# VHH binders against Coiled-coil-helix-coiled-coil-helix domain-containing protein 7 (CHCHD7): the designs that were tried, part 3

Target 1, 85 residues: Coiled-coil-helix-coiled-coil-helix domain-containing protein 7 (CHCHD7), of Homo sapiens (Human) (q9buk0)
Amino acid sequence: MPSVTQRLRDPDINPCLSESDASTRCLDENNYDRERCSTYFLRYKNCRRFWNSIVMQRRKNGVKPFMPTAAERDEILRAVGNMPY

## First folded at step 6 (VHH; framework vhh_podentamig1)

Design l14M (from p12 with L108M)
Fold by ESMFold2-Fast, scan of step 6:
Structure l14M (fold): chain B 85 residues (1-85), chain A 123 residues (1-123)
Amino acid sequence: as target 1 above (85 residues)
Amino acid sequence: EVQLVESGGGLVQPGRSLTLSCAASGFTFSSYAMGWYRQAPGKQRELVAAIYSGSTLYADSVKGRFTISRDNAKNSIYLQMNSLRPEDTALYYCAAPEYDWGTYFDEMGYDYWGQGTQVTVSS
């Protein structure tokens, strides 16, 4: 029985929860065969990389919160027009 | 560039205490969510404890026995392990993510790992 705090599941703090969950689910369903989950690992990595680029831009421009909230990220993705990861 | 070095492992009897240390270099340590993971023979690597912005998280198996702490002036994190059990026997790793804005509870969220320090709990 793994336990995590609800704070770690806060989408306003963690932008890549669905990618993280997909990676963990893939590992569990494939007996931890990492090669079968490489696409999910790459998506999770690219998700984190993308949102870090937004955080860096916001830090430079003094826009807080530095990590956009879940609602703000939805607006940013709509503006981008495609999935950047 | 980024390096994590664990120390403090050893052989101890059940019921004893041990403190692990992790010295970090190459990044602004105080801003990062740091974690301790362990891997026992024949088992998957699992999160033991994590610390971020004053908040801590513990695996159910170690709650009430282990305490994670950090000393930003020394660029180090610690894992204080009380009431050690044979099932705590594992190689213990210090881990850091690539970015400083996330709190992580999954192995794939950590990008930098130390070489590990062995903890053996046996009579």
Scores: ipSAE 0.459, ipTM 0.697, lowest interface PAE 1.4, mean pLDDT 85

Design l14V (from p12 with L108V)
Fold by ESMFold2-Fast, scan of step 6:
Structure l14V (fold): chain B 85 residues (1-85), chain A 123 residues (1-123)
Amino acid sequence: as target 1 above (85 residues)
Amino acid sequence: EVQLVESGGGLVQPGRSLTLSCAASGFTFSSYAMGWYRQAPGKQRELVAAIYSGSTLYADSVKGRFTISRDNAKNSIYLQMNSLRPEDTALYYCAAPEYDWGTYFDEVGYDYWGQGTQVTVSS
C-alpha cells in the first residue's frame, strides 16, 4: 500500500480526484471490464480537459499557481454555476 | 500523433534480467509523466512503474527488482527488470497521460499506450 506518496492525493495538485476514484471503483466492481466503465472514464477525461483549459489560461497570463488550489477551484465552479464536466 | 514503441522483451529463465525500452514521439516528452503497465494472461492491466520530474513510483510486486529511468535527449524510457519471476510474464506497455500535470501515479490517468512487448519468464 505505501507505494503511493501523499503528493498524488493532494487536492491542490490533482483537481479530478473524485472522478479518478469513481473510475477506479467502477473497475473494481466490474472485474476490470473497461467498457462497463466508459462513462466514468469520459467524466474523468472531461474533468481533466476542463482544468487544463484553466491551467493554459493561467500560464498565458502568468498567474500562479498554474493549477488552482482546491479552494480556488471551488470558487471557479461556484462562479460557473453548473458542472462544466 | 502520440506514438509509443516498446522493445526489449523476450524469453528468459527465472532469476535473469531484461531491459525494456520505449521510444516516444508526438509530444514534448520531457514535460510528461511516463509509465510502464503490464497485462498477464487472464489478468487486468496494472501500472508497475511511473516516472515524473525526478520522482519514481513502483507497484509493491516489483519494488526493489525493477527500475524505471528516462533519457529526455532520446525521448525514451526504460524498465530494468532484475530477479525475474514466472509471475512477471506479461505483455509490457509504455504509457503516457494526455496532459503534463497531476496524474503520474494515477492507475487510470494514462491515456496512450504502445503495442506492448512480450516478456516470458519460464524454465
Scores: ipSAE 0.372, ipTM 0.636, lowest interface PAE 1.8, mean pLDDT 84

Design l14W (from p12 with L108W)
Fold by ESMFold2-Fast, scan of step 6:
Structure l14W (fold): chain B 85 residues (1-85), chain A 123 residues (1-123)
Amino acid sequence: as target 1 above (85 residues)
Amino acid sequence: EVQLVESGGGLVQPGRSLTLSCAASGFTFSSYAMGWYRQAPGKQRELVAAIYSGSTLYADSVKGRFTISRDNAKNSIYLQMNSLRPEDTALYYCAAPEYDWGTYFDEWGYDYWGQGTQVTVSS
């Protein structure tokens, strides 16, 4: 089984890695001043909310994996037609 | 709705042990990635240990001394702290994410926090 460290960077498990990385980078660049990074935190939260809505729909419909893979997410975003977060 | 309550802190001498507990309510505990954070006066909050789907992660400063565990029947996580050092003095927080998927180990990725429990290591 993959370690927690490997799973932290697995895009098939974590749909919002780029948003998470942007938040971390903002904190590092702003001496951990959270208020300066609030927009990045919000984007990360919105990313998670969006993908949770997809997970909920998949659970209801019995579609696995419940969290879409990175490839499946690309297809979903293409179908949506715009960036939802 | 979601509540996390820490306990088990106290004043101990260097080299001693403490076990912290975090009791969770208001959600299906067993699926969630859970973490312990700490904050010392004048310092940023830092991850101490995390547990997700049977796997664990530790800060370098506590590896080999601290052990995180969970008891899904009791909706609780624990932090067993051995060989305590003065630099472990901090307010310790239990944290939980909003959703039961993914891996949330960044401070800003956790949505629910307890009130904290104080650990003081001093002679």
Scores: ipSAE 0.379, ipTM 0.662, lowest interface PAE 1.6, mean pLDDT 84

Design l14Y (from p12 with L108Y)
Fold by ESMFold2-Fast, scan of step 6:
Structure l14Y (fold): chain B 85 residues (1-85), chain A 123 residues (1-123)
Amino acid sequence: as target 1 above (85 residues)
Amino acid sequence: EVQLVESGGGLVQPGRSLTLSCAASGFTFSSYAMGWYRQAPGKQRELVAAIYSGSTLYADSVKGRFTISRDNAKNSIYLQMNSLRPEDTALYYCAAPEYDWGTYFDEYGYDYWGQGTQVTVSS
């Protein structure tokens, strides 16, 4: 229903928006020197990997939505404590 | 193992058309976002077009000239490039993310890349 552009900024669909934005901003501020932004790329990768682990558990258990909403993710992060990325 | 293989690049005159193809293997193709990126000499790699669940996204510079399409039976995506301009000269890459749920179209959201196919638009 919603356009791809609207979906790109929907926090209920994309769990790692702040990590993606930080990576892009780092590149813009460092003349696209990728090596200087490696820590941001790693955090973005770790963010996606973590939420994929949750999606996979939910798929196995038939729990929908498979990607938790932004509110549900806030609750999960509070419960997890000092993980996840 | 995920593999992406591009084809269809070449040397063409301004105003001509080309169709690029990307054959994918090693994953459940139909559920994944897929994209075309390009990198011109002296420029950053940029998204050209993306497709996810039938929805499409285009860079402003190509909107109205390029069309991305998907053939799930052939595990392939295509980029139809009309009204080619010299500034379209670049290596064109097919890209896929590691996870099927992501709708990101930034470069770092894509984990698998093809070898690239060269498109040169010159008189």
Scores: ipSAE 0.352, ipTM 0.633, lowest interface PAE 2.0, mean pLDDT 84

Design p3A (from p12 with P97A)
Fold by ESMFold2-Fast, scan of step 6:
Structure p3A (fold): chain B 85 residues (1-85), chain A 123 residues (1-123)
Amino acid sequence: as target 1 above (85 residues)
Amino acid sequence: EVQLVESGGGLVQPGRSLTLSCAASGFTFSSYAMGWYRQAPGKQRELVAAIYSGSTLYADSVKGRFTISRDNAKNSIYLQMNSLRPEDTALYYCAAAEYDWGTYFDELGYDYWGQGTQVTVSS
């Protein structure tokens, strides 16, 4: 079975891996002072909000996988034409 | 006001069991993913178990020993901890996240946190 660490790092499961990594780096560089990393937390939240909206729409319409794969997300972002978060 | 209140921690000998409880208030509990995290001295906070809509996720180190459950009517989650080991010693936190898919993956995905309850496993 895949470890929790492997699942956390799987880009087909976690759509906001780069935003999560940036937040963790900020925390490490600032002795885990969350207030100094609020901008990174907002980016992560916006990333999650966007992809959650896609997941909810896919669940409603029976489109699988509910969370798009990394390749599918690249196509969706290209179709959108801008960075939604 | 959002509140998460943990209880049930304590000092136990290796091989024993404990049940942790978390009572939630101030949000629509049934629509939130819930999880248990722990932080041992000198270690980063790590996911122990998470639950949403009947689906559960466990850390490899606790799989088969711990069971997470929830009672939406009581706005509570529970962590049943069996066969406790010294390495389970940590401060245990209850956490809540609005987005179920992100909640299972990392600490930064959770929106609300409790104050923590101490579990010490020592002979």
Scores: ipSAE 0.018, ipTM 0.298, lowest interface PAE 5.8, mean pLDDT 80

Design p3D (from p12 with P97D)
Fold by ESMFold2-Fast, scan of step 6:
Structure p3D (fold): chain B 85 residues (1-85), chain A 123 residues (1-123)
Amino acid sequence: as target 1 above (85 residues)
Amino acid sequence: EVQLVESGGGLVQPGRSLTLSCAASGFTFSSYAMGWYRQAPGKQRELVAAIYSGSTLYADSVKGRFTISRDNAKNSIYLQMNSLRPEDTALYYCAADEYDWGTYFDELGYDYWGQGTQVTVSS
């Protein structure tokens, strides 16, 4: 089975990889001062909340996989027509 | 009011065991992913173990020595720590994540944190 780090880096599993990376990069650049990275944390949380709403809809409707793949997420975002987070 | 309260820390000699407990209140515990993190002096906080939707994850440094478990009826998680080493010395935190997909077990993903319990492994 994949390690925690390996799973976090898989785009078919992690829908918020770029947002997570941006948050970590901000922390590295600001000596881990979290207050200076609050905007990045908010974007990451909003990304997670959006994809959780999709997962919940899929669970209710019996659509698998519950977390959409990277390709499926691209299509969902095109259908939305703007950035939801 | 959301609370996570850790207990069970202390001073222990190398090779011994400790069990940490985390009692949760104020949210629907059974639907949350739960984890243990630790932070040693001068080090970054790191994931030790996580439990979600019946699955568990462990840091490579603790696999085979530590076991995470949960009791949904008691709104609690536990960390059984065997064969303790001086490098296990750290402040141990309990954390809760609303999303139980099993994907985001990093410190940025957890919304609720306890105050921590100190584990010191020394002769």
Scores: ipSAE 0.074, ipTM 0.398, lowest interface PAE 4.5, mean pLDDT 80

Design p3G (from p12 with P97G)
Fold by ESMFold2-Fast, scan of step 6:
Structure p3G (fold): chain B 85 residues (1-85), chain A 123 residues (1-123)
Amino acid sequence: as target 1 above (85 residues)
Amino acid sequence: EVQLVESGGGLVQPGRSLTLSCAASGFTFSSYAMGWYRQAPGKQRELVAAIYSGSTLYADSVKGRFTISRDNAKNSIYLQMNSLRPEDTALYYCAAGEYDWGTYFDELGYDYWGQGTQVTVSS
């Protein structure tokens, strides 16, 4: 069974790995002072909110996989025409 | 405005039980993942337990001893702590986050935090 850390690193579970990694790097570089990393936390939060809204919409409409694949995520971002987070 | 208010902390002897409560207001409670975190002096904050709907997650150190539950009608979550150990001594925080796949595992997924309630387990 995968550990909590392995699950966090799984792209099928977490589409916001780059944003998560940036937040963790900020914490490491600032001795875990959260206020110094608030901008990175906000970007991570916005990333999660965006993809969660897509997952919830897909779940409601019966579209699988509920979390879009990497290729589907690229298509969705291309369709919106700007970074949503 | 979102508020989380913890209660139930105190001083207990090893092997005893304690129940923590967290009362939430200012958001649609049933749509949020809820969790308990703890922080001991000189240590990083760590996940104790998390819950969303019927799904729960526990830290290995508390699995089998602690039980998280929620009551959506009362906008509350609870942490039943059995067989308490000195290493359970910490400030315990209630946290709330919008449901997503990462909230159960990742401190960064929690948007709102209470002020904490102190649990001290001492002989």
Scores: ipSAE 0.015, ipTM 0.307, lowest interface PAE 6.1, mean pLDDT 80

Design p3V (from p12 with P97V)
Fold by ESMFold2-Fast, scan of step 6:
Structure p3V (fold): chain B 85 residues (1-85), chain A 123 residues (1-123)
Amino acid sequence: as target 1 above (85 residues)
Amino acid sequence: EVQLVESGGGLVQPGRSLTLSCAASGFTFSSYAMGWYRQAPGKQRELVAAIYSGSTLYADSVKGRFTISRDNAKNSIYLQMNSLRPEDTALYYCAAVEYDWGTYFDELGYDYWGQGTQVTVSS
């Protein structure tokens, strides 16, 4: 099985890679002061919650893969027409 | 009110064992993934072990020595730490996240954190 780090960097597994990277960049730029990065953490959590809702819907309906691929996510976001997080 | 309370830390000699406990309240425990993280002085916080349902994950540095377990009836998780080494010295945190695809892979995703319990391994 892939390491934790490999899973975190796989865009087909982690739909919130951009948000995660933005959070890490904020921490690096602010000497790891978490309070200064709270907006980035919130956006990351909102991203996870949105895609989790899609995964849960797919699990109920037996649709695989449960996490949409990067290409499928682009299609879903286009259909939504705005940023849901 | 959500609460995670760690216990079981202490000072121990190399080669000995400790068991950490985390008691949870204020949420539907069985639907959450649980993890143990640690932070040593001057280092960033790192994953030690995580559990959801029947699945467990361990950091390479503790694999074969530490065991995470869960008791949904008691709203608790445990970390059995065997063959302790000085490099295991850290503040150990219990964390909870509502289950999702990447539940225990990324500390940024965890919803709730305990205050931590100190483990010191020294002769």
Scores: ipSAE 0.024, ipTM 0.353, lowest interface PAE 5.6, mean pLDDT 80

Design s50L (from p12 with A50L)
Fold by ESMFold2-Fast, scan of step 6:
Structure s50L (fold): chain B 85 residues (1-85), chain A 123 residues (1-123)
Amino acid sequence: as target 1 above (85 residues)
Amino acid sequence: EVQLVESGGGLVQPGRSLTLSCAASGFTFSSYAMGWYRQAPGKQRELVALIYSGSTLYADSVKGRFTISRDNAKNSIYLQMNSLRPEDTALYYCAAPEYDWGTYFDELGYDYWGQGTQVTVSS
């Protein structure tokens, strides 16, 4: 099993790393004024909501891994045809 | 409703120990990453310890002194704090994400927070 540290940055486990990084970067650049970063927080939240809907469907259908790998997520986004978050 | 309730804080002398508890309800506890965060006056909120699927992570400032554990039968996590220092003085929060996947270093990945329990280390 990978350590928690390895899992934190593993794109096959965490689908919204770019959105998380953008949110943290915004906070650092704006002296942690959260109101100025609300758009980034919303995108991160929407990213997590979207991938959770996929995880829920996969759990219901017995499809593993429940969280799609980074490569599988690229295929799903291509099939969706636009950015869902 | 997801609810997290912290307890166990207090005023202690440097070098002493405290155990914090966090009781969780409203979700399938054992499947979730759970974290302890703290915030000192005038400072940013920071991760103290994280537990996920048998693995743990600690901030460098607390490694070797603090231990995070969980009891799935009681839907609780604990933070055993040894060799407390004045710089450990903070409001300590228990946190859980909205979803049971992923692991979260940043506080933005945690959607549910308790009210916090105050730890004051002072001589």
Scores: ipSAE 0.448, ipTM 0.708, lowest interface PAE 1.4, mean pLDDT 86

Design s50T (from p12 with A50T)
Fold by ESMFold2-Fast, scan of step 6:
Structure s50T (fold): chain B 85 residues (1-85), chain A 123 residues (1-123)
Amino acid sequence: as target 1 above (85 residues)
Amino acid sequence: EVQLVESGGGLVQPGRSLTLSCAASGFTFSSYAMGWYRQAPGKQRELVATIYSGSTLYADSVKGRFTISRDNAKNSIYLQMNSLRPEDTALYYCAAPEYDWGTYFDELGYDYWGQGTQVTVSS
């Protein structure tokens, strides 16, 4: 269904779409040789790990939404000052 | 330690049914998306079905024939496969993401995989 696809591609729900897309693109370009894409897989994993740390902090503090929106994530990254993943 | 154990595979004739089971341990099962994937010889691993909080998604090739379900009390998911075809022959895996908000659309969003259970559809 289009609606299900739109939800899966919603940046307010999915914080690591760019990293996921880069990993998939790498696989397509390397005939699905996963070893050649390990750096992209690691970046995607690190992206998810970072945003989970933010989700956990927000759950403890009662701050909703627990997963920050795309706009809120941009603000958080600016405050961090470097790329955390 | 997260563990996933599949069972229920076997050899069946075309048109028959099988039910696969996946028993999960080591995490708060009810909060997580879960999926079934399959891999045939010489093919890439492909999504079969996913379930999250009652919502389901199926590959076009299995829509109307397969049903994914979960039993949170048993920490298990199931794949009921009806009207099996030779092209359904594959090693079937269940999978779980690392986090309860993790993606379930692409294979890369799943971090934990079982050993797989073989389904062979042949005369």
Scores: ipSAE 0.344, ipTM 0.635, lowest interface PAE 1.8, mean pLDDT 84

Design s50Y (from p12 with A50Y)
Fold by ESMFold2-Fast, scan of step 6:
Structure s50Y (fold): chain B 85 residues (1-85), chain A 123 residues (1-123)
Amino acid sequence: as target 1 above (85 residues)
Amino acid sequence: EVQLVESGGGLVQPGRSLTLSCAASGFTFSSYAMGWYRQAPGKQRELVAYIYSGSTLYADSVKGRFTISRDNAKNSIYLQMNSLRPEDTALYYCAAPEYDWGTYFDELGYDYWGQGTQVTVSS
């Protein structure tokens, strides 16, 4: 079975790894001054909120997997056009 | 309203044991990733233990001494702390994410935090 660490970095179950990584980089670059990284925190939060809306729609419609895979998310973002977060 | 309430902290002598509890209200957490964090004076907040879908992860400083567990029927998670050391002295926090999918290792992935419970280890 995959380790907890592998699952934490699995793009098929965590849709917002890039946003999370950007937030962590901001903290590292700013000596953990959270106020200077608020825009990155907001983007990470908005990313999670967006994909949750897709998960909820899929649960309602019986579409699995409930969290789209990385490839499926690419298709969804292409259909949306603009970046939604 | 989502609330996390920690309890079980206190003053103990080195080598003793303590069990912390985190009771969740306003949501059912059985499928959620949950974590225990701690913050000692003058230090950054650090992950102590993490539980997700039957899997656990521990900070190197507590491996073999601390055990994280959950009781879904009681909507609670626990941190069993054995062989306590003075360096374990800290305010201990329980944390939960907004959504039941994904896994969160970063502090930033946790949306809900408790008030904290103080653990002091001294002779």
Scores: ipSAE 0.368, ipTM 0.655, lowest interface PAE 1.8, mean pLDDT 85

Design s57Y (from p12 with L57Y)
Fold by ESMFold2-Fast, scan of step 6:
Structure s57Y (fold): chain B 85 residues (1-85), chain A 123 residues (1-123)
Amino acid sequence: as target 1 above (85 residues)
Amino acid sequence: EVQLVESGGGLVQPGRSLTLSCAASGFTFSSYAMGWYRQAPGKQRELVAAIYSGSTYYADSVKGRFTISRDNAKNSIYLQMNSLRPEDTALYYCAAPEYDWGTYFDELGYDYWGQGTQVTVSS
């Protein structure tokens, strides 16, 4: 069976792990002062919003998996040509 | 508008049991990852249990003692807490993400939080 850590941190189902990790790291480095980490929180929110737009489009078109795998997301970002978040 | 309302907390002696309930409204419930978090004074908020896509997670500190369940018809999740210890004393929160995909088992990944229900384990 996959470990608890593997289940919680599967990049094929969690598209914004690096943004989440950066936000948590910011909190640790700034003694949990949320105002100093607002830019990281915004990036994490924008990351989730972007991938939700892809999920919604895939659901409408019947494309599975609805959340692209990590490899598929790399291809999508390459096609977009810039960082959407 | 998404709302989560916790209930079932209280003061109990060590070794006793409590069942916490979380009633959700304002969203389609069944496909969402849902979690129970707790925060004790002076400590960081920690994930206690989560349920998603047919799977459950438990923190090592509660595994074997706590059970998370969901009732989609009642739009609710539950936390059955057995063999309670003083270390379980905390404000317990129900949490849900904005989107029904991904497993958000960190505080920053959950967008909707209830008001919390206090559990105090003391003699």
Scores: ipSAE 0.279, ipTM 0.576, lowest interface PAE 2.1, mean pLDDT 83

Design t9E (from p12 with T103E)
Fold by ESMFold2-Fast, scan of step 6:
Structure t9E (fold): chain B 85 residues (1-85), chain A 123 residues (1-123)
Amino acid sequence: as target 1 above (85 residues)
Amino acid sequence: EVQLVESGGGLVQPGRSLTLSCAASGFTFSSYAMGWYRQAPGKQRELVAAIYSGSTLYADSVKGRFTISRDNAKNSIYLQMNSLRPEDTALYYCAAPEYDWGEYFDELGYDYWGQGTQVTVSS
């Protein structure tokens, strides 16, 4: 089984890794002034909201894995045709 | 809507035990990842323990001494802290996410935080 750090950094498990990383970089570059990073926090929240909607639909329909893999998410985003967050 | 209320902190001598409680309301408690974080003066907030669907994880500094548990009937999580050390002195926070995707979250993934409960370990 992967370590906690490896699991949290696994793109097949965490759909919003890029958004989380951008938020952390903003904090590091702005001496942890959260107000200056509000746009990045919002994007991370919107990312989580979007993929949660997919997870909820999959749970209702018994489709596993509940969180789509990175490859499956690429297909979903292609079908949507734009970035939904 | 989401409320987290911590209790159980206090002043205790090294080697003693404390149990922290976090009562949650406003969401489907049993399916959500929950965590305990702590922050000492002048330091960054750090993960202490997390729980999701019977799985638990612990920071290396507390592994073997602290135990996280949940009681879904009471919508509560607990942190049993044994063999306390002066280095455990911190404000302890309960945290919950707004969305559940079936996995633990990093710190930025927790949307709701309690006000914290102070734990002071001193002779």
Scores: ipSAE 0.305, ipTM 0.603, lowest interface PAE 2.4, mean pLDDT 82

Design t9I (from p12 with T103I)
Fold by ESMFold2-Fast, scan of step 6:
Structure t9I (fold): chain B 85 residues (1-85), chain A 123 residues (1-123)
Amino acid sequence: as target 1 above (85 residues)
Amino acid sequence: EVQLVESGGGLVQPGRSLTLSCAASGFTFSSYAMGWYRQAPGKQRELVAAIYSGSTLYADSVKGRFTISRDNAKNSIYLQMNSLRPEDTALYYCAAPEYDWGIYFDELGYDYWGQGTQVTVSS
């Protein structure tokens, strides 16, 4: 099994790396003032919620991998036609 | 409803050991990544250790001294702290992500937090 460290930056495992990075960057740029970064936190939360809804659907339908790969997520977002979070 | 309850903190002398426990309820514990964070007064919350399905991650400051483990039958994780130093003094928190596929380095990916348990290392 891949280590926790390897999985943390794997785009096929973690669907919200860009949103996570933006949130962390906001904290670093604003001396960790959380109130100034609330919009980024919300986007990160909404990203995770959206992909969890896809994971849940895939689990019900027996479609693996349950978390879509980065390439599969690109296809899903194209089908949606706009950014859902 | 997700609940995380820490215990095992206390006042110890430098060089001693302490074991922290975190009891989890309200979710399928065995599938979730779990982490220990700490926060000293006036400092940011920092990752101490994380565990996911037998794989572990440690902060550089605690590698070789602390060990994270889990007991899925008891829905608990533990932090065995050896060779404690004054700089380990902090409020220690147990944390879990909202979803079982979540594995995070940063605290922002952890949605559930315990109340914390105080560890004070002084002579």
Scores: ipSAE 0.432, ipTM 0.699, lowest interface PAE 1.4, mean pLDDT 85

Design t9L (from p12 with T103L)
Fold by ESMFold2-Fast, scan of step 6:
Structure t9L (fold): chain B 85 residues (1-85), chain A 123 residues (1-123)
Amino acid sequence: as target 1 above (85 residues)
Amino acid sequence: EVQLVESGGGLVQPGRSLTLSCAASGFTFSSYAMGWYRQAPGKQRELVAAIYSGSTLYADSVKGRFTISRDNAKNSIYLQMNSLRPEDTALYYCAAPEYDWGLYFDELGYDYWGQGTQVTVSS
């Protein structure tokens, strides 16, 4: 069975690796005091919310893969013109 | 809207078995990754087991002893715990993400947690 770390590190599965990593670093640096990391948790949640909106749109339109690849995500972010989360 | 309710915890002797249940409501249950987490006194919360579309993942500490399963018709997941050890003593939580993309459950990706059910393994 693959470790939790291996699954979480797969960019084809997790579009928000950078945000997840920032949240984990915050927890490590603050002795796992979740209150001190609320901004990072919110950023991770906003990242997931944004990509979920893209996944839902793709499901509606029959476009696969439903979660865009890393290359496709770069194209989408360029089209948006800013960081949406 | 989303609610997770755990049951089945208790006090048992080492070597015994327990089955934990989690009843879920308020979301499309069959499409979601779901998992069991635990937190022992003075320790970090850790993933115990996760399930998504028939695929399962187990922490090394429980692999071969615990089995996660789901019943989509009943909107429930289960954790069958065999050969219990004192180090399995913890509050056990059922958890689900708000957004599901087939990711195995990670603590930071969860949005919904149950109240927890206490498992104590002691002689």
Scores: ipSAE 0.094, ipTM 0.412, lowest interface PAE 4.2, mean pLDDT 80

